# Designs tried in a protein design chat: VHH binders against CTO1 family protein C17G9.12c. Part 18

Target 1, 274 residues: CTO1 family protein C17G9.12c, of Schizosaccharomyces pombe (q9uue0)
Amino acid sequence: MLYIVDFDETITTYDTIHLLAEAVNKPEEWSVISDKYWQEYLAWREALPHSTTLTSYLPLLGGSRYLEEASIKRIEKSQYFSGLSEGALDNIVQLITLRAGFVEFINALVPDLRVSKTIFHVLSVNWSARVIEQTLLHHTDLTADLLCVHANDFDFDTSTNTTNGRILARNASSLLMNSTDKVREFRRIVQTDAVSSPLNVVYIGDSPTDFGCLQISPISILMRSNQKYYDILSRFEDVQLVDISEFPVQKAVPGKKIIYTCSDWCAIQKAFLA
Key: E = the ipSAE of ESMFold2; O = the ipSAE of ESMFold2 at other seeds; V2 = 0.75 times the mean of E and O plus 0.25 times the DockQ between their complexes.

## First folded at step 7 (VHH; framework vhh_7yz9_2)

Design b2 (from s22 with T97R; at its last look DockQ between E and O 0.74; V2 from the best seeds 0.00; counts 0 for: pae O 5.2 > 2)
Fold by ESMFold2, look of step 7:
Structure b2 (fold): chain B 274 residues (1-274), chain A 120 residues (1-120)
Amino acid sequence: as target 1 above (274 residues)
Amino acid sequence: QWQLVESGGGLVQAGGSLRLSCTASGFTFSNYAMGWYRQTAGNEREWVAFIGTAGDTTYADSVKGRFTISRDNAKNTVYLQMNSLKPEDTAVYYCARHRYYGSGSYFDYWGQGTPVTVSS
């Protein structure tokens, strides 16, 4: 089984990107960046046509690239994340809580991970692959050799051993900012990994950045972090939402993508780990 | 720990006015942009108005000139003054705290909402 899993609100209980901004402790500067992003986002969203299928919705989500890029450029130009030590980033780990059942699930997988019977990847738009890695290593029985994180990361200035204000891709061909970027890297992960066929791949995510991967993965799981994302998917004519307790569904409806749903990792463990 | 509580809804005749309030607790209110959204049965929640931390405002086209969003940071409260109300403004109104997640349309906290009915 090849697991490709989102981090924020899929593995974690809450979003963690805001914790990165809080570690800098300049909330008034952050608010300026955040306000500008939201003004651009709301203008873009107001202009979008309604969509009745996931297939037609995904290209519309891709249209957000310019505002996501503009926001990253504002962050880099302001040097907002410059000067963070490794210790400052590691302190964030203790503020992160994991979704119910994740630790039990991943620790149950470790024996299979060691013998390559299963593989586990994180694929995330988060800005600190380091924080993702340290969170998983601190809270679970995972070791560094069993884990691969594909995300953005802070670049470091070797002369000061602190972050230099840039955000770079880590284990990805370019920055991960939206659903289209995650699909690109999902495909690269699947093609690189010779252990499994596509029928053995499972993608788990919670939000619109995951919708592209949820569409293309052979097994797709929506973690119900927010009812509005469930509601969005449920209205699409080409999507069938099925509770994970019914895995595996025996017959797919022609023209519909099955996306399984659950609220915690205990349900996933029951479905996949007998 | 975080909470938003909407109030001030009710029944009003077309052409009338209502003032909605949303009181926040459990976070530093002045550090967050706030918004109002509305929802009719069977539809997605629709954005109505936005107010930034510096007081900048923007509105959906359907409400421009009729609705005004404002905030009182000392009271941890955001308001929506709704004038010249139309039957199509009938909805449950929700306030939201806007947080930047670096990847799109994520926001926190909707309360139970406050229903507004505009009779013709």
Scores: ipSAE 0.384, ipTM 0.776, lowest interface PAE 3.2, mean pLDDT 88
Fold by ESMFold2 at other seeds, look of step 7:
Structure b2 (fold): chain B 274 residues (1-274), chain A 120 residues (1-120)
Amino acid sequence: as target 1 above (274 residues)
Amino acid sequence: QWQLVESGGGLVQAGGSLRLSCTASGFTFSNYAMGWYRQTAGNEREWVAFIGTAGDTTYADSVKGRFTISRDNAKNTVYLQMNSLKPEDTAVYYCARHRYYGSGSYFDYWGQGTPVTVSS
């Protein structure tokens, strides 16, 4: 089984990106950056047309690239994230809690990961692949050789051993900012691992950045972190939401993508690992 | 424990005015942008107004010129002054703290909402 999994609110109980900004401890500077992003985001969101299918919705989500790029440029120009030590980033790990059942699920996978019977990737728009890695290594039996994280990351100045203010892609061809970017990297992961069975690829995510991957993955799971994302998907004429307890559904409705749903990793373990 | 409490809703005739308040506690209010949202039965909550930490404001097209968002950081309160009310403004109004940008507009909703009914 090839698992490709979102991090924030899928593996973790809560969003963790705000913790990165808090570690810098310059809330007034952050507020200026964040306010500008929100102004652009809300204007963009207000202008979106209604959509009745996931297929038509996904290109609209991709239209956010310009505002996401503008935000990263503002962050880099201000050097907001310059000067963080590895220790400062590792301290954030102590503030992160994992969603119920994840530790048990992953630890049950470790033997199969060591012999490549299963493969586990994280695919995230988060800005610190390091925090993702350290969180998983700290809380689970995973070792660095079994974990592959595709996300953004802070660039480091090795002479000072601190961040230099730039955000770059890690294990990805370019920055991961929206659903289209995640689809790009999802396809690269699948091609690289050369998994031949459609039932061997599972994507698990919780939010609109995951919707593209949820559409294209052979097995798709929505972690129900927010009812409104469930509601959005439930209205699409080309989507069928099915509780994970019914996995595997043997007869799909023609023209509809099955996306399984669950609220925690215990349900996934019961469905997949018996 | 973060908390947002909305108040000031009620029944009003078309053309009338109401002022909504949202009092915050449990976080440094001045560090966060705030917003007002509204929801009618069976529909998704929709954005109404935004106010940034520096006081910059943005409005949905449907309320521009009629609604004014403001904040008082000393009182940890955000307001929505609603003038020239129309029956289509009938909804439950919620305030929100805007914590994070990107990935589908995640933010905290901490209140019960305050219902507004505008009679035709």
Scores: ipSAE 0.201, ipTM 0.676, lowest interface PAE 5.2, mean pLDDT 87
ESMFold2 (binder alone), look of step 7: mean pLDDT 80; pTM 0.814

Design b3 (from s22 with G104W; at its last look DockQ between E and O 0.54; V2 from the best seeds 0.00; counts 0 for: pae E 2.2 > 2, grease 27.3 > 24.2)
Fold by ESMFold2 at other seeds, look of step 8:
Structure b3 (fold): chain B 274 residues (1-274), chain A 120 residues (1-120)
Amino acid sequence: as target 1 above (274 residues)
Amino acid sequence: QWQLVESGGGLVQAGGSLRLSCTASGFTFSNYAMGWYRQTAGNEREWVAFIGTAGDTTYADSVKGRFTISRDNAKNTVYLQMNSLKPEDTAVYYCATHRYYGSWSYFDYWGQGTPVTVSS
């Protein structure tokens, strides 16, 4: 089984990305970045047409790339994230809690991970692969050799051992900024690590950045972090949402992508590892 | 602890005006961008107007030229001046805070709403 899993609000209880900006503690400087992003985001959102299918919705989400690129350019030019130490990042890890059942689930997988019968990847638009890695190593029986994180990361100045203000891709061909980027890297992971059948690949995520991967993965799970995202998917004519307790569905509706849903990792463990 | 309280809604004739207020407490108001939204029964909230921490504004197409958002940081208050009102402006109006934290990470806090009815 090849697991490819989102981090924020899928593995974690709450969003962790806000902790990165807060660690710098320059709220007035961040307000300039935030205001410009919101102005661009609201204009983009206002111009979006309505979609009745996930297939037609995904290209519209991909249109957000210029907003995310503009934001990163402003952040790098301002040097907002320059000067963070590893200790500052370690302090962020201490603030992160994991969703119910994840630790038990992943620890149950570790024996198979060690012998390569199962493979586990994180795929995220987060800006700190290091925080993701340290969170997982701190809370679980995972070791660094059993885990691969595909995300963005802060670049470090090795002479000061602090961040230099740049955001770079980590274990990815380019920056991960939206759903389209996640699909690109999902496909690269599968091409490298694929089991002989697509039915052995599972994608688990919670939000619009995951919708592309949820569409294309042989087994797709929506972690219900927010009712809004469930509601969005439930309205699409080409999607069938099914509670994970019914896995595997014996008779799928023709023409619809099955996306399983759950609220915690206990439900996933019961369905897959029972 | 955080509160956003809208006021100023009511019944008005088409072509008339209303001024909505939203008073904030429990947080540093000047650090947050603010927005106005509106909602009719059974529908999703729709965006109306946005004002940044430095006062820059953006409006939905349906209200441009008729509505003006403003803020007074000394009074912890955001306003929506609504002119040339039409029956289709009838809705419950909500104020909200907005802050972007990067990479699809957002923070929102919402008021309770104030109803506006525009009669034809």
Scores: ipSAE 0.713, ipTM 0.882, lowest interface PAE 1.0, mean pLDDT 91
Fold by ESMFold2, look of step 7:
Structure b3 (fold): chain B 274 residues (1-274), chain A 120 residues (1-120)
Amino acid sequence: as target 1 above (274 residues)
Amino acid sequence: QWQLVESGGGLVQAGGSLRLSCTASGFTFSNYAMGWYRQTAGNEREWVAFIGTAGDTTYADSVKGRFTISRDNAKNTVYLQMNSLKPEDTAVYYCATHRYYGSWSYFDYWGQGTPVTVSS
């Protein structure tokens, strides 16, 4: 099985990007950056046309690129994330809570990971691949050789061994900012790993940045982090939401994409590992 | 811990005015943007107004020119002054804020809501 998994609110209980901002400890400066993003996001969201299908909705989500790029540029121009040590980033790991059942799921998976019967990737729009990696290594039996993280990361000034304020792609062809970017990297992962071994592909995510991957993955799981995202998908004429306890569905509705749903990783483990 | 409490809803005749208040506690209010949302039965909550920490405001097209959002950081309170009310403004109104940044939809902290009914 090739697992490709979102991080924030899929593996973690809460979003973790705010923890990166808090580690800088300049809340007034952060509020200016955050306000501008929300102002642009709300205006963009207000202007979106109605969609009755996931297929028509996904191109609209791609339209967010300009505001996501503008946000990253503001952050880099302000140098907000300049000066963080590796230790400061590693301390964030202690503040991160993992969703119920994830540690048990991944530790049960480790024997198959070691013999390459399964493969595990994280695919995320997060800004610190380091924090993602350290979180997984700290909380689970994973070792670095069993894990690949595709996300953004802070660049470091080697003379000071602190962050230099830039945000760069890590294990990705370019920055990961929206659903379209995740689909691009999902396809690259599948092309590399699925071609080299006959594995079935599972994508697991929770939010609109995952909707593109949920549409195209052979097996798709929505982690129910927020009822609003479930509600959005449930209204699409080309989507069938099915509780993971019914995996695998024997009679799919023609013309609809099956997306399985669950609230924790215990349900995923029951469906796939036992 | 974090809490938002709306007040000021009620019944008002079309063309009238109403002022909603939302008192915040459990966080440093002046560091957070605030918003108002509204919801009718069977529909998604819709965004109404936003006010940033620097006082910048923006409004949904349906309320622009009629509604005014404001904040009083000394009182940890955000307001929505609603003028020229129409029957279609009838909804439960929610005060909201956010802790998270990024591609998440809408604010993640809401109050209990305050109902507003606009009679014709």
Scores: ipSAE 0.537, ipTM 0.829, lowest interface PAE 2.1, mean pLDDT 90
ESMFold2 (binder alone), look of step 7: mean pLDDT 85; pTM 0.859
ESMFold2 at other seeds, look of step 7: ipSAE 0.703; ipTM 0.883
ESMFold2, look of step 8: ipSAE 0.488; ipTM 0.807
ESMFold2 (binder alone), look of step 8: mean pLDDT 85; pTM 0.858

Design b4 (from s22 with F107E; at its last look DockQ between E and O 0.56; V2 from the best seeds 0.54)
Fold by ESMFold2, look of step 7:
Parts: sequence; C-alpha cells; structure tokens
Structure b4 (fold): chain B 274 residues (1-274), chain A 120 residues (1-120)
Amino acid sequence: as target 1 above (274 residues)
Amino acid sequence: QWQLVESGGGLVQAGGSLRLSCTASGFTFSNYAMGWYRQTAGNEREWVAFIGTAGDTTYADSVKGRFTISRDNAKNTVYLQMNSLKPEDTAVYYCATHRYYGSGSYEDYWGQGTPVTVSS
C-alpha cells in the first residue's frame, strides 16, 4: 500500500502552521500580512462560481495560486521568518497533538515499511518540512529512511545558523501552495513508487487543498476535521461519501468518485490493518 | 474561545435603515480584520463588507453606497450601518473574523447571526 497523507488536521488534531508565525511573536506585523491575504482571498472567493461537480470545482481552487504567492512574497519581503533557530523550530514539535490512533497506526506499519511492503509519504502545503519530520520521528517508531516529506521549508542563513526568511520547496518541484500543486506532486510520487509495483495508492486528507488528490487517488479518505469540508464534497454530483467502516464498497454509484470518511486513525487501522 | 455576538436586526420598511453591532471577545480585537456576511435559506453565505485593522474598507457591489462598516477597537465592536434598505437585503446577517495562519491555512469565526427583514 502506498500511503500519501496530508499533515495538518489529518495527522495532527489542529492546524500547526499558526505555531510558526506565533514563534516569531510579531503580531502587529502579522496582522498586516493577514489583512492583505484576507482581502485577496475575499476577492477570489466572491468571484468563485458555484460548482455542482468536484471535477469543475478543482480548476477554480487552482486559481488561488496568485494570492498564495503574493502572501509568501510579502512574508519574505518583510523578513518575518528570519532568525529562527533549529531549536526554536524543534520546540514547536512539543506543542503538536496527533489525531487519535495515528501513532498506533503508523507503528503497526513500521515492519512492512522496513521491507518495502508499504510506503509512507507526507504531502503538505505547510511551511516547515522540518517540523513535520521532527513531529513524526519524535512521536512514532518511524525513522528517517522510512519517511519522505514533500512540503515547503525554511531556508537557512549559514552565517547565523538561523532561518533567512525565505520559504523553499522540499522534495517537490516547486512550492506547494494549493490543490493543484498537491496533485502535481502526488503524480510524481506515484510515478516513482507505484509504476512498477502492485501497491494500491491511498490518499488521506481533510481540506480543499486535498480535494484534487482525493479525486485522483485509487483509494481516497477524507479525515473529517471540519463539517464544512464534508458538506462541500457531499453536494457534488460526481462524489459519493462513504463511512470508512464500509470499506471496500462493492456497489459504487456509476459515475461517482468514492471518497471514504472517518474521524480518526483507529477507523483507518480497522479498515486496512485488521 | 473566540466569540462574536451580533445584534440590531429586525423588521424594517423598504427605504429604511438599521444598524447592526457585533461584539467580540476572546482575542485581541485590534489585530484582526472584521467582516459582515448575509445568508438566505438554502443559499451560501454572501460577503457584504470588510474592515481591516488599519480601518480600510471594501464592500460588495450590491451594497456599495448604502452600507457602511466601521469598528470601535475600544469596545471590541464592529458595526454595519445599513441605509436605503431593499427587500433583497432580507437575510440573516453574520459578523466574522478570519484568522490567517499562513500557507493558505486560515480559520473563520462566526457569530450566531441577527435576522433582518425588509418589507415593501
């Protein structure tokens, strides 16, 4: 089984990206960045046409790239993230809570990961691949050789041994900012790890940045982090939401993509590792 | 826990005015932009107005020139002055704030809503 998994609110209980900005502790400067983002987000969202299918909705989500790029440019220009030590980033790991059942699930996978019967990737729009890696290594039996994180990461200033304020792609061809970027990297992961392998591919995510991957993955799981995301998907004529306890569905509705749903990793473990 | 509580809704004749208020608690109000939205039954919420932390404002085309958003940071309150009301303005009005976390990550916080009915 090839697992490709979102991090925030899928592996973690809460979004962790806010911890990055709070570690800098410049809330007035952050509010200026946040105001500009919200203004651009509102303009984009207000212009978003209603969609009745996930297939028609996904290109609209891809249209958010310009506002995400603008936010990163403002952040880099302000040097907001300049000066964080590796220790400061590692301290953020201590604040992260994992979703119920994840540690048990991943630790149960480790023997199969070691012999390449299964493969585990994280695919995230997060700005710190380091925090993701350290969280997984700290809380689970994973070792670095069993894990690949595809995300963004802070660049380092070697003269100060701290972050230099830039945000770069890590294990990805370019920055990961939206659903389209995740689909791009999903396809690259599958091409390298599943092309000559009988492994099934499972994508697990919770939010609109995952919707593209949820559509194209052979097995798709929505982690129910927020009812609004379930509601969005439930309205699409080309989507069938099914509780993971019914995995695998034998009578799919023709023309609909099955996306399984669950609230924790215990349910996934029961469905896949029982 | 972040809270937003709207008030000031009611029944008003077309051409009339109402002023909505929204009081915030649980966060540093002056660090967050505020917005007003409205919703009719069976439809998605529609954005109405925005006010930034620096006091800059923007409005949906349908209300421009008739509605004014303002804020009082000392009272943790955002207002929507609605003038020249039309039957089309009938909706439940919500105030909201948007917490941007970075990397396309954000959280919306909503009040419970205050109903506005505009009759002809």
Scores: ipSAE 0.559, ipTM 0.815, lowest interface PAE 1.5, mean pLDDT 90
Fold by ESMFold2 at other seeds, look of step 7:
Structure b4 (fold): chain B 274 residues (1-274), chain A 120 residues (1-120)
Amino acid sequence: as target 1 above (274 residues)
Amino acid sequence: QWQLVESGGGLVQAGGSLRLSCTASGFTFSNYAMGWYRQTAGNEREWVAFIGTAGDTTYADSVKGRFTISRDNAKNTVYLQMNSLKPEDTAVYYCATHRYYGSGSYEDYWGQGTPVTVSS
């Protein structure tokens, strides 16, 4: 099994990007950056046309690139994330809580990971691959050789050994900002690992940045982090949402993509590892 | 624990006015943009109005010129003044913080909402 898994609100209980911002501890500066992003996001969201299919919805999600790029440029111009030490980033790990059942699930996978019977990747629009990596290494039996994180990361100033305010791609061809970017990197992961191994692919995510990968993955799981995202998918004529306890579905619905749903990793473990 | 408590909803005739309030606790209110959203049965929750930390405002097209969002940071309260109400404004109204940041950003809701019914 090739696992490709979102991080925020899929592995973690809550979004962690705000923890990165809080670690800088300049809340008035952050609020200016955040306000501008939300103004642009809400304007974009308001202008989206109605869609009745996931297939027609996905290109619309790709239209967010301009506002996501503007946000990163604004953050870099302000130097907001300049000056964080490795220790400061590692301290953020202590504030992160993991979704129920994840530690048990991943620790149960480790023997198969060591012998390459299964493969585990994280694919995320998060801004710190380091925080993702350290969270997983700290809380689980994973070792660095068993884990590959595809995300963004802070660049470091070698003269100070602190972050320099830039956000760069890590293990990705370019910055990961939206659903289209995740699909791009999903395909690259599958090409490298599926060619070398005939593993079936499962994608697990929770939010619209995952919807492209949920459409194209052979096995797709929506972690129910927010009822709004479940509701969006449930109205699409080309999607069928099925609780993971019924994996694998035995009755076909022509023309619909099956996306399994669950609220925690215990359900996934029961479906796949029991 | 973050809390948002909406109030001021009720029954009103078309053409009338209503003022909603949302009181926040458990966080530094002045550091967050606030918004109002609304939801009708069987439909997605839709954005209505936004107010930034500096007091700048934006509105959905369907309410521009009729609704006014404002905030009182000393009282940790955001308001929605709704004028010239139409039956189409009938919904449960939710106050929200805009706490999270990032691609595909999640909206935060901490209230149960306040129902508004506008009679023909």
Scores: ipSAE 0.514, ipTM 0.812, lowest interface PAE 1.9, mean pLDDT 89
ESMFold2 (binder alone), look of step 7: mean pLDDT 86; pTM 0.853

Design b5 (from s22 with G104K; at its last look DockQ between E and O 0.77; V2 from the best seeds 0.00; counts 0 for: pae E 3.3 > 2)
Fold by ESMFold2 at other seeds, look of step 7:
Structure b5 (fold): chain B 274 residues (1-274), chain A 120 residues (1-120)
Amino acid sequence: as target 1 above (274 residues)
Amino acid sequence: QWQLVESGGGLVQAGGSLRLSCTASGFTFSNYAMGWYRQTAGNEREWVAFIGTAGDTTYADSVKGRFTISRDNAKNTVYLQMNSLKPEDTAVYYCATHRYYGSKSYFDYWGQGTPVTVSS
């Protein structure tokens, strides 16, 4: 089984990007950045046409790229994230809690990971691959050689051992900002690992940045982090939402993509590792 | 625990006015932009109005000129003054904080909503 898994609100109970901003502890500067992002996002959202299918919705999500890039450029120009130490990042790790059942699931998987019977990747738009990696190493039996994190990361000045204010891609061809970017990197992961072994591919995510990967993965799981994301997918004529307890579905509706749903990792473990 | 509590909804005739309030607790209200959203059954929540931390406002096209968002940081409260109401404004109205989540399109922090019915 090749697992490709979102981080924020899929592995974690809460979004963690705001924790990165809070670690800088300049909330008035952050609010200026945040206000501008939301003004641009709301203008973009207001202009979107209504979609009745996931297939037609996904290109619209890709249209957010310019505003996501503009936000990262404003963050870099302001140097907002300059000067964070490894210790400050370690403090963020201590604030992160994992969704129920994840630690048990991943620890049960470790023996198969060691012999390459199973492969585990994280694919995230988060800004700190380092925080993702340290969170997983801190809470689980994973070792660095068993884990590959594809995300953005803070660049470090090695002479001061602090961040230099830049956000760059880590284990990805370019910055990961939206659903289209995740699809690009999903395909790269599958091309590399599927050629090396005949594994079934499962994608697990919770939000619109995952919707492209949920459409194209052979096995797709929506972690129910927020009812609104379930509601969005349930409106689409080309999607069939099915509780993970029914895996694998025997009576698929032709023309619809099956996306399994669950609330925690215990349900996934029961379906896949029972 | 972050909390948002909406109030002020009710029944009003077309052409009338209502003033919605949303009181916040559990966070430093003045550091966050606020918004109003509305929802009818079976539809996504629709953005209505935004107010930034510096007081700048933005409105959805459907409400421009009729609705006014404002905030009182001393009372941890955001308001929506709704004038010239139309039957199409009938919805449950929600206030929300605007926290930056990178590429995420949706908010974590919403009120429980206050229903508004505009009769023809």
Scores: ipSAE 0.429, ipTM 0.791, lowest interface PAE 2.8, mean pLDDT 89
Fold by ESMFold2, look of step 7:
Structure b5 (fold): chain B 274 residues (1-274), chain A 120 residues (1-120)
Amino acid sequence: as target 1 above (274 residues)
Amino acid sequence: QWQLVESGGGLVQAGGSLRLSCTASGFTFSNYAMGWYRQTAGNEREWVAFIGTAGDTTYADSVKGRFTISRDNAKNTVYLQMNSLKPEDTAVYYCATHRYYGSKSYFDYWGQGTPVTVSS
């Protein structure tokens, strides 16, 4: 089985970007960056046409690129994330809590990961692949050789051994900012690992950045982090939401993509690992 | 420990005005953008207005020119002045704040809501 899994609010209980910003401890500067992003996000969101299908909705989500790029560019120009040590980033790990059942699920997978019977990837729009990696290594039986994280990361100045304020792609062809970017990298992962090891592919995510991958993955799981996202998907005429306890559904409705739903990793473990 | 309490809702005739307020506690109010949303039964909450920490404002097209958002940081309060009210403005109105999460950003904290009914 090839697992491709979102991080924030899928593996973690809460989104973790605010912890990165708090480590810098410049709340007035962060408020300026945050306000501008929100204004652009709300304007973009309000201009979106109504969609009745996931298929028609996904191209509209791709239109967020300009506002996501603008936000990263403002962050880089302001140098907001310049000067963080590796230790400062590693200390953020202590503040992160994982969703119920994840540690048990991943530790149950480790024997199969060691013999390449299963494969595990994280695919995330987060800004620190380092924090993702350290969180997983700290809280689980995963080792670095079993873990592959595709995300953004802070660049380091080697002369000071601190972050230089830039955000760049890690294990990805370019920055990961929206649903379209995640689909691009999802396909790259599948192409690489399916050629080497033909496995069933499961994608697990929680939010609109995951919707493209949820549509195209053979097995798709929505982690119910926010009722709003469930409600969005439930209105699409080409989507069938099914509780993971019914996995695998034997009769799909023609023309609908099955997306399984759950609230924690205990439910996934029951369905997949017994 | 974050708390948002809306007030000022009620019954008003079409063409009338109401002023909603939302008082915040448990966080440094001046560091957070504030927003108003509204919801009718069976529908998603709809964004209405935004005010940033520097006082800059943005409005949904359906209320632009009729509604005004403002804030008083000394009172930890955000206001929504609603003029030229229409029956379609009937909803429960919610105050909200947020933490910025990058591309997954959304308002994280909500008040209990204050109902507004606009009669024709």
Scores: ipSAE 0.360, ipTM 0.758, lowest interface PAE 3.3, mean pLDDT 88
ESMFold2 (binder alone), look of step 7: mean pLDDT 82; pTM 0.822

